# VHH binders against Protein ECM9 (ECM9): the designs that were tried, part 1

Scores and structures below are computed, not measured.

Target 1, 377 residues: Protein ECM9 (ECM9), of Saccharomyces cerevisiae (q02202)
Amino acid sequence: MQSSLPLCREFFEKITAYLDYHDFRLTITANQPSITLPYYVDEKAHSIELIIFKTTFLSLFQEAHTYFNKTFSDQSGISNENIYYMTVGFLLTTPENKTVYNVHEDLLKRYFQDNSVLVIPDLLVKEVRLIQRLLCSSNNRINKSSSLWILYRKLFVLSLDANTLVLPDILFVFHSSGSQHFSNYYCWNTARWFYDNLPYNKRIELFNLTKRFCFQNVKDCSSWSALAYMVCQQEEKKTDNIRDFQRLTSSFNVPFKINKVDLNFQVQPADAFTQELVKWIDRTYAADWPPYLCLLQITKFNITLRIEMDSVLLTWRNEILNFEENSGHIKMINNTPIVPEKFSNDLLTSVNFAHFGYKKLFLNKFLDKNKKEQSDS
Positions, changes and structure headers below are counted from each chain's first letter, unless a header gives other numbers; antibody chains aren't numbered by Kabat.
F, E and O stand for the ipSAE by ESMFold2-Fast, ESMFold2 and OpenDDE, each averaged over both directions (binder to target, target to binder). V2 = 0.75 x the mean of E and O + 0.25 x the DockQ between their complexes.
Where letters were taken out, [cut] stands.
The coordinates of atoms that the task and the answers printed are left out; those that the model quotes come from them. Centres of patches stay.

## First folded at step 12 (VHH; from p1 with D33E)

Design r5
Fold by OpenDDE, fold request of step 27:
Structure r5 (fold): chain B 377 residues (1-377), chain A 121 residues (1-121)
Amino acid sequence: as target 1 above (377 residues)
Amino acid sequence: EVQLVESGGGLVQPGGSLRLSCAASGFTFSEYEAIGWVRRAPGKGEELVARIYPSSGYTSYADSVKGRFTISADISKNTAYLQMNSLRVEDTAVYYCARESFYGTEGFDYWGQGTLVTVSS
């Protein structure tokens, strides 16, 4: 039977091509007058880029939409396979459509509960790759889709049941996706979710990946927040993430539970990381707030770390005083250090104002918290 | 089939030492498995003595044996060990090796037959 959704099917085939390639980039771009093809594939030695043009994007939506209308008006002759391809088209074009999401999820559930429902080979692997590649796309609407990130969690749970070794690159999605878009809350919230539901070695891997990403992306607030969480977990959030995992396993009839293993294993001692972060801040003259905020978050929850920070606080205080004596007082507007206009063209001085300004902000916030804790005791 | 086989148990005097071995077959130590030593003393309930994640080397101990017992694993041999030093009469028990999967049923899913450790003067 000729697929009633040839365009959506073609898209699925293209997006799930080269399953072994980890470096796959999905790009959505404007039409180019010189290119009449619906897709362009750039194959490099170690990477693949699939380019979708705007006209193709719209055509996929139209095809999916037409089929949707037909299916809901006429309940006769519904093909689960066609419905799947329809939903694939919508995941690309309208990822936040709740109706489509539910239909897609239901198909997955039925497929894994009853293999007779869909005739799609290696569906789980292809599905995981589909969602990964969507989440790592150049399009902000797609890669920041809360629905797709939730779906990614569900696929992880399903992968555990299929005795299929979780794709070795399941954790790489955060770095890849984060590189395409700035400060994605849903991406890094999902990273926290994974962190709480992974064994020790995988947690270490995720921690190191996150740490590397943060040090390369100093302005990315969401990733730094996730890093802080991984160093010092909040018990309430941890519990919620574990409960959510259990809920998902139950929902998909996956017979796996996280054993009450001592999940309190620390990937890196908090003191060691704190020292590393301080050194990094000083060495790089960090001129953005997220590293300082990360330090603030970690030290807020650990009394022992607070004591160790006394020497750092004193040093930073003296550095700030020295800088202000020589260069003038640092002014803050909405917790942002202001570079005086006379220094606007001096890159070094500008960086210094930001660097010492954020140190100053850190000290103020750190000390204010200590006062509140002393007043409440 | 997953199997765990304990060895190394026997009679020892108080203050003595024993080394227990747990040979695992039917699976390989991975990031997802922990090995535990559980002991059952006469008239007492089960006590988890020590746990290890062989892949990471992460270990935990019961307070009753902390500082005296050391759990270890050799991934190349797919074998876990329990070094027991400064043994006491109260350490007398049948010691079982058991597997725990990170993703699986709650608790230990496979058990050995156990090895008897008797500490007596």
Scores: ipSAE 0.372, ipTM 0.727, lowest interface PAE 1.2, mean pLDDT 89
Fold by OpenDDE, look of step 12:
Structure r5 (fold): chain B 377 residues (1-377), chain A 121 residues (1-121)
Amino acid sequence: as target 1 above (377 residues)
Amino acid sequence: EVQLVESGGGLVQPGGSLRLSCAASGFTFSEYEAIGWVRRAPGKGEELVARIYPSSGYTSYADSVKGRFTISADISKNTAYLQMNSLRVEDTAVYYCARESFYGTEGFDYWGQGTLVTVSS
């Protein structure tokens, strides 16, 4: 059947090529004078990059839009496959279009109810790969699309039902997305969601991935926040994530639920991680707030850890006092340590102002919380 | 077809030991499957004795058997085991091996035929 959307179909075929490759990157870039092709594929031994040029991107949008207008003005002769390809074009070009997501999701639901609705070989696997690869795109509008991340959660649930031999490469998606786009809240929020809805081994893998990512991306507050959550889960949030999973299964008429019996296992003791984090902060002279914030978040919810932190607090206090005695009082503006102008050209002193400044901020916040808790008890 | 086959049951004196085996076929132990030993004593209901996620080695036990029974799995053989030590008369039951999916329907979805364990003086 000649697709009424040859460009969108071509895009779909390209983005779902090499389904076995985990490291697939989608890049959208300006036209290059030397390249007349609509796409460029850079295939390496273990990675693939699909490059879409701006003209191609616009053409895809135009094709999808034209078909949309035609179809919704005249309901005669509508093909489910054409609608699917139209939505694929829009997922790329208009990532926050709710109507597109609704149409797309509805079509998938119908497909799961009746496989004859769409005649696309290996549709489920391709759909998962499509969404994964969109989320790993160079375009921040796509990568930071809340709707797309929600769709990814839905597809995960659907993939479970389809008994797909290969579960989604979830870990790669988080790593790739997070690496390409700084502090992607939706990415790491989804990581929390998966953390709560994964079995023990996968949860451990996700935790380790997140931990490594954080230590390599010290300024990424979203990932550090996710790490804190994974170390010390908030019961309310955990419950919400589990409920959401159940809601999604119900929505898609999937007879799966999470076995509650195994939801309470711990990946790593919080105390061990706390010690590791403190050591890391001291060793690296961490000069960014996210590690300290992570520590603050973990210790806020664990009384035992708070007690164990007493020695650390005392040590840090003394270090701060010593530093201020020698270098001057650390000033804060909007919770950011200020480096005095006289030290602006001294890199070491500048780093120290940040490091000890954030220690100071941590102590202040930690103590303030303790006072509030004592006053409320 | 998914099948679970228990073996190793028999007659033993109080204080004795038995090792039960559960050979699984039709699926492979993964991160998403748990194996449980469920026993049914005469006149009593079903009791989950022990559970293991073979891939991770994560185990849980009923209080009634804690410290006496050990559940284990050999992934290479796709077989789960229940080492039963310090057996008591009250441990007399038919022991069933069952599969549970992390993502699945309620409870255990596949069961073995069971093996009889009799503890008697």
Scores: ipSAE 0.503, ipTM 0.772, lowest interface PAE 0.9, mean pLDDT 90
Fold by ESMFold2, fold request of step 27:
Structure r5 (fold): chain B 377 residues (1-377), chain A 121 residues (1-121)
Amino acid sequence: as target 1 above (377 residues)
Amino acid sequence: EVQLVESGGGLVQPGGSLRLSCAASGFTFSEYEAIGWVRRAPGKGEELVARIYPSSGYTSYADSVKGRFTISADISKNTAYLQMNSLRVEDTAVYYCARESFYGTEGFDYWGQGTLVTVSS
């Protein structure tokens, strides 16, 4: 076989190796003087890292791009497999190339309808692994690619038409990808999309995964916002993501729709979660804003929860006043508590300025919402 | 060919118990499948009494039967059960076993023929 895209094929084989569930990381890094290999695989007991050196990355792009130009010049009698491997090279190197993305997606759609379109063993499992592992990249252009996250949604929808397909851990990617980049907006928005479109046991799994991630990554604003969304969704029942799911099923001729479900379904009641979060803030002296913003989002317009917050507001107000009497007025710059210079070497007092500062910010925003709501009525 | 076959109906006095069975064939329970029990009393509409997703064990019940009825499933026998305790005269109905897919074109897509439960002194 002449010119069968050897670099793109090798990449595909490397990134789809070790099909079993593993914690996986994809790293694209500068060439090192002592290493001449195009790839390095660092396999540990519970994790795999695939390292792609910059010259290999550029060579993959050049190979895929050259093939793409020849394909549309004057050679229409080409292999579907070669087109697939070319698109794999582009998904790595330029994931936002919409023309190639559409070609890749079209091949997948045709394959799911007629498996003879692509003769690649275990292609569905390998395609899922390819997308998951690209999304686990330390490279922000790949990890945060809206096109790759959308492709992951589409791959899920497309796989539903194959009733014999089991994807035992489609949720792994959110923990792994979220860990590669704090506040990964597209990762956690995709988690919201999955939450709304998954059956109840999978919603429970995703909620618990997100909750654990938030408490392990307290500064990650995007994950806390997704957790707040999941708690609120139990009452609000927004349909935006369900409508997007329906749009995708229609576009792929997948006849499945989400049926009516138990309206009383809850993973953790909002009042129970609110109580847990308040206790955690108090016990740990939480000094980062995202947990407080999560609490604001959950209590926004739920009158029962706002009434339950009355005792919390009184307690926190008194704590803030006592702290300011002892340590001085808390200054804010752009909604960020400022530690006075005289306490810069006092770690406990510095943490307390952040802790009580964010409680103060929470109270101000919570009470301002009440004033606006009254004036709007 | 999907089939659902109910059994276990009959005549019972108020306060008594019955156990309904729903034997399924032509499909295997997946993460996305639920079995429900729907009842229709004479002159009344349909009421979804209980639902189970056998793969996960998630269940839900109508308010009218909470605490009295228990739905369960045995995946190895491809069978769902409805244990009905503390039966009342108003529980008299034909009970249908029905399948629902979480992803589907409509609510319940396959129905059994029904089994009569009569609660009378």
Scores: ipSAE 0.020, ipTM 0.433, lowest interface PAE 7.1, mean pLDDT 83

Design r5
Fold by OpenDDE, fold request of step 27:
Structure r5 (fold): chain B 377 residues (1-377), chain A 121 residues (1-121)
Amino acid sequence: as target 1 above (377 residues)
Amino acid sequence: EVQLVESGGGLVQPGGSLRLSCAASGFTFSEYEAIGWVRRAPGKGEELVARIYPSSGYTSYADSVKGRFTISADISKNTAYLQMNSLRVEDTAVYYCARESFYGTEGFDYWGQGTLVTVSS
């Protein structure tokens, strides 16, 4: 029986190959004249890259959408498997299609209630890997798909019930996805969600992963924001994330609940991290705003930390004054330090203008917030 | 089947020391489980004495035992321990080892049979 969706099926098979590999990269790229195959697989010792060419991508799009139109026009003789593969095609090509997303989710839900709904071996594991690999893809639209990130949360919940082997590998997606495309709000928002809904050791892992990512990607605002949250959780957001987890468990009839006792875990004391961050900023001459903003966010919510920052503030103030005395006044335009034209070819001086400029900006914002809080109290 | 078996209880004089052991079977210490020591004294309520996440080594103590008791775990033996030093008469209780899962039911889901610790002059 000619599978009604041969291309989508083939794609599914390829993307769910090598289930034990964590370093799997999905790349969508332009056609190459030298390659006539629909896919190229680059296998390395510890990594796999699946390359989909544009023509293949478009063919998958066409097949999935054609079947969709047929299915919705004529519901006779449609198998759940074909519907699943159709939805897989959509997750790749049009992940934000809400109708098909709902069909996909519903099918999964039914499957977990009745395993006879779909006859696909190791479907949960394959589904998790599919979504992970999509989220870590080179394609910006897929990588930053809010729908796929939501689905990832749902799959996590489902995986808890099924004791899925992929549970240990849940956290790498944030680093991998974030590395493909910077400032991925949905990625790091999901990281926050996981942080609130993971046990202590996994929180540590996620925290360290996030911290490492931030220190390697100084310009990535989203990751730094997530890091700030992990250091100093906002109670309202935390509550929302926990509530969402509970909602998902209920929706999928998963019997597990988060133990309330474990909600108070702190991975790193906020004071310790603040000190570390300050030290890092000073050591690296951080020339981008996100680290400073992170510091600002953390210290804003903790009175004790604010007090401890006095010494740092004094030191930074003196440093700024000294720098301005020697190099000239730091000008800010739209909260961006401006490097004078005369120093445009001096890399060191340029970095210093940015570094001390952002320190200056930090001081100003920090002090302004303190005044507002004192006036409101 | 999940089972916790306590040992090491007994009679000790005030100021003495005891080491309790909790041998776990039917599961392995993972990132999802904590082990707690809970004591029940006659006429008193239940008190969580100490908790450990064996995978990370993270520990917590009740104020009443802080500085005197040490909870530890040997992952290779799938066993948790409670070192009790400077024992007091008020430490007299049945000590239970219990498992707590991060995902699951609230509180401890499995309990040992308990071991009696009597501190008396």
Scores: ipSAE 0.473, ipTM 0.767, lowest interface PAE 1.0, mean pLDDT 91
Fold by ESMFold2, look of step 14:
Structure r5 (fold): chain B 377 residues (1-377), chain A 121 residues (1-121)
Amino acid sequence: as target 1 above (377 residues)
Amino acid sequence: EVQLVESGGGLVQPGGSLRLSCAASGFTFSEYEAIGWVRRAPGKGEELVARIYPSSGYTSYADSVKGRFTISADISKNTAYLQMNSLRVEDTAVYYCARESFYGTEGFDYWGQGTLVTVSS
């Protein structure tokens, strides 16, 4: 049998190996003098790291690229399986290549209409695992690839048509991938897409996952923005992501649509979440802007929450005035509180300048939003 | 072969109670499946009485039965239940158990044979 593309085939088998309930990380690193193998697996209690050494990574690129050029020059004897494995090599090494992405997607679409197109055992499970684990890469070109995140949405839709149970690990990728790179915009926009298109129980799981991530990664503005989106959905009920789901089902000839009568966005009441966030800000002396921006976004679209903020605004105003009396006026540059040089070695005072500075910025922006809302009435 | 089998119907006086059961076979409840109870009375249209997503426990009810009927499910027994309390003469109908998917075509795709509930003096 043909041994074409042996490196890409080996990579596919390594990255799709079934490892029950393990968290996953994909790392590309320089060769180690004490390790001569093309791959190294570092397995721990509930996590696994697949390490691809740089010479292996480059060899995968060269093998895939050589085969790609052959496909353009000599079309005799080309098999769909070899084209698939070639595209797998490109998804790892050059995920931005749209031509290869389109070839990969076309093969998947054809396979789901006619299973004889690809003779690869358990292809759907392996494909989902491949994309999830690529998205768990520490390499930012792979982790933040818009093409791979879009393919992940498409794989979800295709899995419904394949009459295959939705995999229970669909949601773990957001925590694993989000933690690999700060403010991963594509990761968290995909989380919004899933939030809108999943049934209630899964929606709860994703909300709680996102909330935990935000409180553990306070500076991550993309995750806080996604959390604000999820809270706001209980009132806004935006349909953009549902329309995109329906567009994908139509384009794949999948007969499924979401039954709108059963949509429920009431996961955590917005007032309860707002109270929790305010208390957390006060208790921790929050010194980063994303939690405050999240609070602004949530209160913008809920008039009762804007009214309930009256006591918070009064309390925060008094705290700011007292701090400025004791420590001096808070200066802002580009909406960022400035710690005076004389306090640079005073950690508590430095944190307080940021904390009360962001409360001051929040109050100013909240009053502007409240004034805008009044002018609309 | 997907099968839904209702039981528990019968004759009861106004103000009484009945508990209907819907035993499912040929599939297991998933996060994306709902079980509904639909009733048809003579000369009346079809009415969705109650719905449950067994995996999540999410339920919904018709306005006509809120506060009187309770739908539940036992995933381990692959069975859904409808507890009907404070029954009224207008609740007299054939009650059907039916399955619906969160993803799918509109409406119920599998139906039971129905069980008759008669509320009279």
Scores: ipSAE 0.013, ipTM 0.414, lowest interface PAE 7.7, mean pLDDT 83
Fold by ESMFold2, fold request of step 27:
Structure r5 (fold): chain B 377 residues (1-377), chain A 121 residues (1-121)
Amino acid sequence: as target 1 above (377 residues)
Amino acid sequence: EVQLVESGGGLVQPGGSLRLSCAASGFTFSEYEAIGWVRRAPGKGEELVARIYPSSGYTSYADSVKGRFTISADISKNTAYLQMNSLRVEDTAVYYCARESFYGTEGFDYWGQGTLVTVSS
């Protein structure tokens, strides 16, 4: 019977339903006068949106909270399934509640070792689907929840041992979640973690996804930083991500170890990417900092690339000198080029101040790094 | 039961060519599996000659064979191949096909019985 937690059970059924789309979005929004249903599915050609109305959202919280308090009552019948559904309600409404998160994780660990702990068909696949869709929420408290992103890493590890069908679907979440919120640090930091722990075919897919996202979202500093990381694979952080993966396999008694990582593997050679990025900056008159910072990060640890930059530095220096001779000295406030007020209605000149300003900033940071490393003090 | 069966070994003159095959059974090539060729010459240790991850096509080679040997895989036939060209007397060895998992324990977890390649005139 559906005698306990009917709202949380219905939510679980709705959010774990199979949907044949390249992308999806979870939205929590105000009730609309013409719609009395607790949920709505807005289907488009290549995407789907699951809408949860605010009264439904609040009722889910209340139901889960009431059941949570009941678990300490001497008059209650308590089942593992009801505890699970209660925690699902909390993952949506208060994802950073660590006590409930630990209860949820404990049930998953026990289920993995003994499937009779929870009698829910295809639970691991449904659990992965639940977390993926939560992370594709337009709500910042859910989309940027560090607890949910950490749970996603754990579910990836569990999926490897279970050999489930969900593994081929692991990468879409980064594009969907990243597009929901600008500069989503937790999303792109998790993408770095996955990049270091995925087999080569999946690394290629994640790299290409990230690269496309960066060039479509030029101002997104978090995604460009992840792309730079993937191009140069900073040794220190890579070791930490591999160690964390191994810790998680131990925690779930999965006897897996990453032992075949080629530390020199590159989806695109760093020199080829650097040349492509320089050409793109020049061709498009790039007027945003993240691509320049990406270039600084890539060249920081590679002496060959730093030497190859010599001709670029000369060209950009000459361009900056010509611009400043004709248009005046570029003023900087907090490392941001300032467009003089007299040019505020001149789009081309405004772009040029930003473009050559960021080239100037890049040159100063690039040369300043070299001077400090070569100085005797 | 995981099995790897090598074939294609034999006697060949220096400068000649051979193609080794490794038929896999008991598992299918996924994004997680690599196939390697390891050789043992009499009185010498093991040398990993070539490795391929069939799903991505990513390969690596020992310096001693780079440019002369080519590893490949046919996912539909669940078989890996080692094309050995410009063979030298030093290439004489028993060649083993071996499997490793990207997430598995260190080293190769399954080995074939080996096929003898003799390069002599």
Scores: ipSAE 0.297, ipTM 0.733, lowest interface PAE 3.7, mean pLDDT 84

Design r5
Fold by OpenDDE, fold request of step 27:
Structure r5 (fold): chain B 377 residues (1-377), chain A 121 residues (1-121)
Amino acid sequence: as target 1 above (377 residues)
Amino acid sequence: EVQLVESGGGLVQPGGSLRLSCAASGFTFSEYEAIGWVRRAPGKGEELVARIYPSSGYTSYADSVKGRFTISADISKNTAYLQMNSLRVEDTAVYYCARESFYGTEGFDYWGQGTLVTVSS
C-alpha cells in the first residue's frame, strides 16, 4: 500500500536511524544551491548530523497538513500508521500544535494498550529517539517546545512499563539541548522533574551534570535555577513532580509507582554546595547574576545556611566597599550593574563592576529577605 | 528467577552480635533496587529494620535499631548484610531480606525465606 505520507515516513526513518548513536544532531537550515537532496547526513565515528533543508521542512508540513485535512473530512479508511507519520511530521514542523499532540499521544496510548494498533518495529525505542533528537535540535522552536518536553516525560513513564527503566541518554539530552539554546526553561524544568523521579545514582549523575553545566554556562539562568532546586529540593515542587509522575503512570495505565522516595536523599549537602559556590564565585569573579541568584535561592530556605553566610556577607561587603572606594560607586539599573563609560573599554574593570555589582545586589536582596522574614515571624 | 536467601540467624545472648546475609540471585544490584531487612516478631507486626541501595550505598534505619545495626552490601557478591550489635531481647524475630524496586509496585516484591534471630539470656 503506497504510503500516503512518503515524506513524513522518510523523515521518520532518517531521524530514527542510527539508534545506537546518542550524539545525534538535527539541524534545520536554509536551502543550499549545491545540494538537491532533501536531506544531508554527516556521519562521523561517534556522531550523526541530520540536516533538513527548508524546502524539505515545508514539504513535510504540507504533506502532513494535507493528510490531516483529508482525515478530518473523511474518516473512512484511516490508517493508524499514516496518522502516526502525520503527527511525526507535525512534531517537527509544529510541535506546539495541541490537536496534533493529542492525536499523537492518543495513538501512543492506544498502541501501548494494544500493540496491534501500530505495526512499527521497535516503536518505543524509535519514538524515544525521535523525541530526544527533536529536543536536541538546533532549532529553538523545537528544542524549547513545552509539548515535546512533556512528551519526553510521558515516554519515560512508558519506558518503565516496557522494562526499559531509564531512557537512553537522558543526561546527554539535557546537556545537548541545554547547550543548543541557553536558558531553556523546559529542558531544565524537566531535569528537575527527573531529579525527583530518578533513583539515587541517576540523581547523582544528573546533579553533577547540571552543576558542571552551570559552571560552564554562567549566564544560563534556567540551569542555575535547576541546580538550586536540586540542592534545596523545595518540598512543594518535589511533591508536585512526584504527583505528576503518578498522574502520568495512571494515564498510561502503567502499574509502576515510585517506591518510598527517601525525602532525605541529598546528593550534596546544601552547606557544602554553598561553600563551593561561594568559593567558585570568588575565584572566577563571576560577572553574571545566575550564580548569585542560585546562592540566594539556596540560602533562602535554610536558616542554618543563612547563619553560615554571615562571614561571607561581611567579606563581600568589605570587598564592595573597597572596590567602590577605588573605582567609584556601583550604579544599578534594573538590577544590572552599570559600567561607567570611562571604563567601557577596560575589560577587567568591566568584569569587576559586574562582579562586585552582583555581590552588592546579592547582599541587598539577602538582607531584604531577612528583614521580611523577621517581620513575618 | 529472583531469589533471596537469608543466613546467619541463631541464638544469641543479650548484648551479643550477629551478622545476617542475604544472597540475591536472578538479578544484579543496580541503581533501581533497594534491599531491606524486615523483621517479624511474635505478636508484633512487620518492621522495616534497615534499607540499602546497594549501588549508591545509601542506607536508612528504623529508630529502634539505629546505632546498633548496620546494613551493607557487596555488589560483587550480590549480597546484602545486616550487622546486628548490642542485641536485645526485643530484637527477637524472624528477619527477612526483601527487594524493593524503585519503579514498581509499592513495597517489596521479593522476599527471602527468613532467618530466625533469638536473643535470650
Scores: ipSAE 0.419, ipTM 0.734, lowest interface PAE 1.1, mean pLDDT 90
Fold by ESMFold2, fold request of step 27:
Structure r5 (fold): chain B 377 residues (1-377), chain A 121 residues (1-121)
Amino acid sequence: as target 1 above (377 residues)
Amino acid sequence: EVQLVESGGGLVQPGGSLRLSCAASGFTFSEYEAIGWVRRAPGKGEELVARIYPSSGYTSYADSVKGRFTISADISKNTAYLQMNSLRVEDTAVYYCARESFYGTEGFDYWGQGTLVTVSS
């Protein structure tokens, strides 16, 4: 009378529950004396946190691992549904187990070709929800899993063919997941992939989400690099992510055409964005490097923007010279401006050393790049 | 490198009290998920009596000792304690201190040598 894999099945139902909210966090934490439940759901107006206690997490691993060993020892009581739920337990507990990941993906591919392979209601919607919410984990091993981010791309492709299925919002993951771990390379590289392969209204949405995230998380170099990519991509037309999309559609026999590049599509022209970023740096006394590196990346291969920077460079040079004459030479260690100890209690002066120090670093890198290009021929 | 050393066992009358200590070395309690006390009575298997998660302060107890035993930890001394009150003859056992690692799958990965507690008149 006991269901097979009861813990993995309960986890699947909890993590895939419809909640009508799109900001989500998954937390694995130590057991609390006041709570005997395996899960705790913290609901707010527009956000949900699902808490999994460590004893529950370990029990899920034990259940899935025991079943995995059973599938190698004998085949009694083996069903596709039980294999699926076993793999769900592994995606939570050891997402980089390639053997189990491949089993999970194979079941999905077969289900898409023949729905009788898995008799789980609303499977595609639940699978998308599962992967999205796993990627919103505070646990670094799950949130930064390259396997889960790659699976998310594949689910997007599969969802395009399933026109009759309701898809949840596919973009909230980048904000939620990016917020969980500083400089999440896999998250923001997947955002680049989506940007290149989304319809234009969704590209606009993703660009604005990324831009807002960058200005709210100024130190996050991975997000600023993704923003620079999106600004530059509108002109550079790199095709790597488009070719990967085509490879996936062919692999799944999805009938969609290759996305065409619209040479006139722009969310925000690069010169307009550059002017906005320079103004923001000046207005806020920006004291962190990623915005400046974003400027370097955008101006790297656009000769018109490099020429338009001449007035900015002159202004910044004069500001740096005036600051150094009044406050002393800016010292740099490992490309980081040093605040002299005598000013460590002076917040305004400390910010100014960082601000003008990073402007100075920007100028040096910008001018060094021009020298290398001119020496070429 | 990891070692757990129990102390404080002995002979006590029914209704009496005893305090067990578990001194840890080779790791700090703040790095590990749980320290437990497991007992083995003659002719019986192992029973987890009490568990504490030192980093969070969480405790749990077997039904057989609930309300009578208290587990605690002093992180600064790297020591866990089991205060046993209202002792009964059936509490007679060898008591082991054990660690449960976050990455462990068998429950407890390091065990002390055990200390004997005898409850008799």
Scores: ipSAE 0.000, ipTM 0.092, lowest interface PAE 24.6, mean pLDDT 81

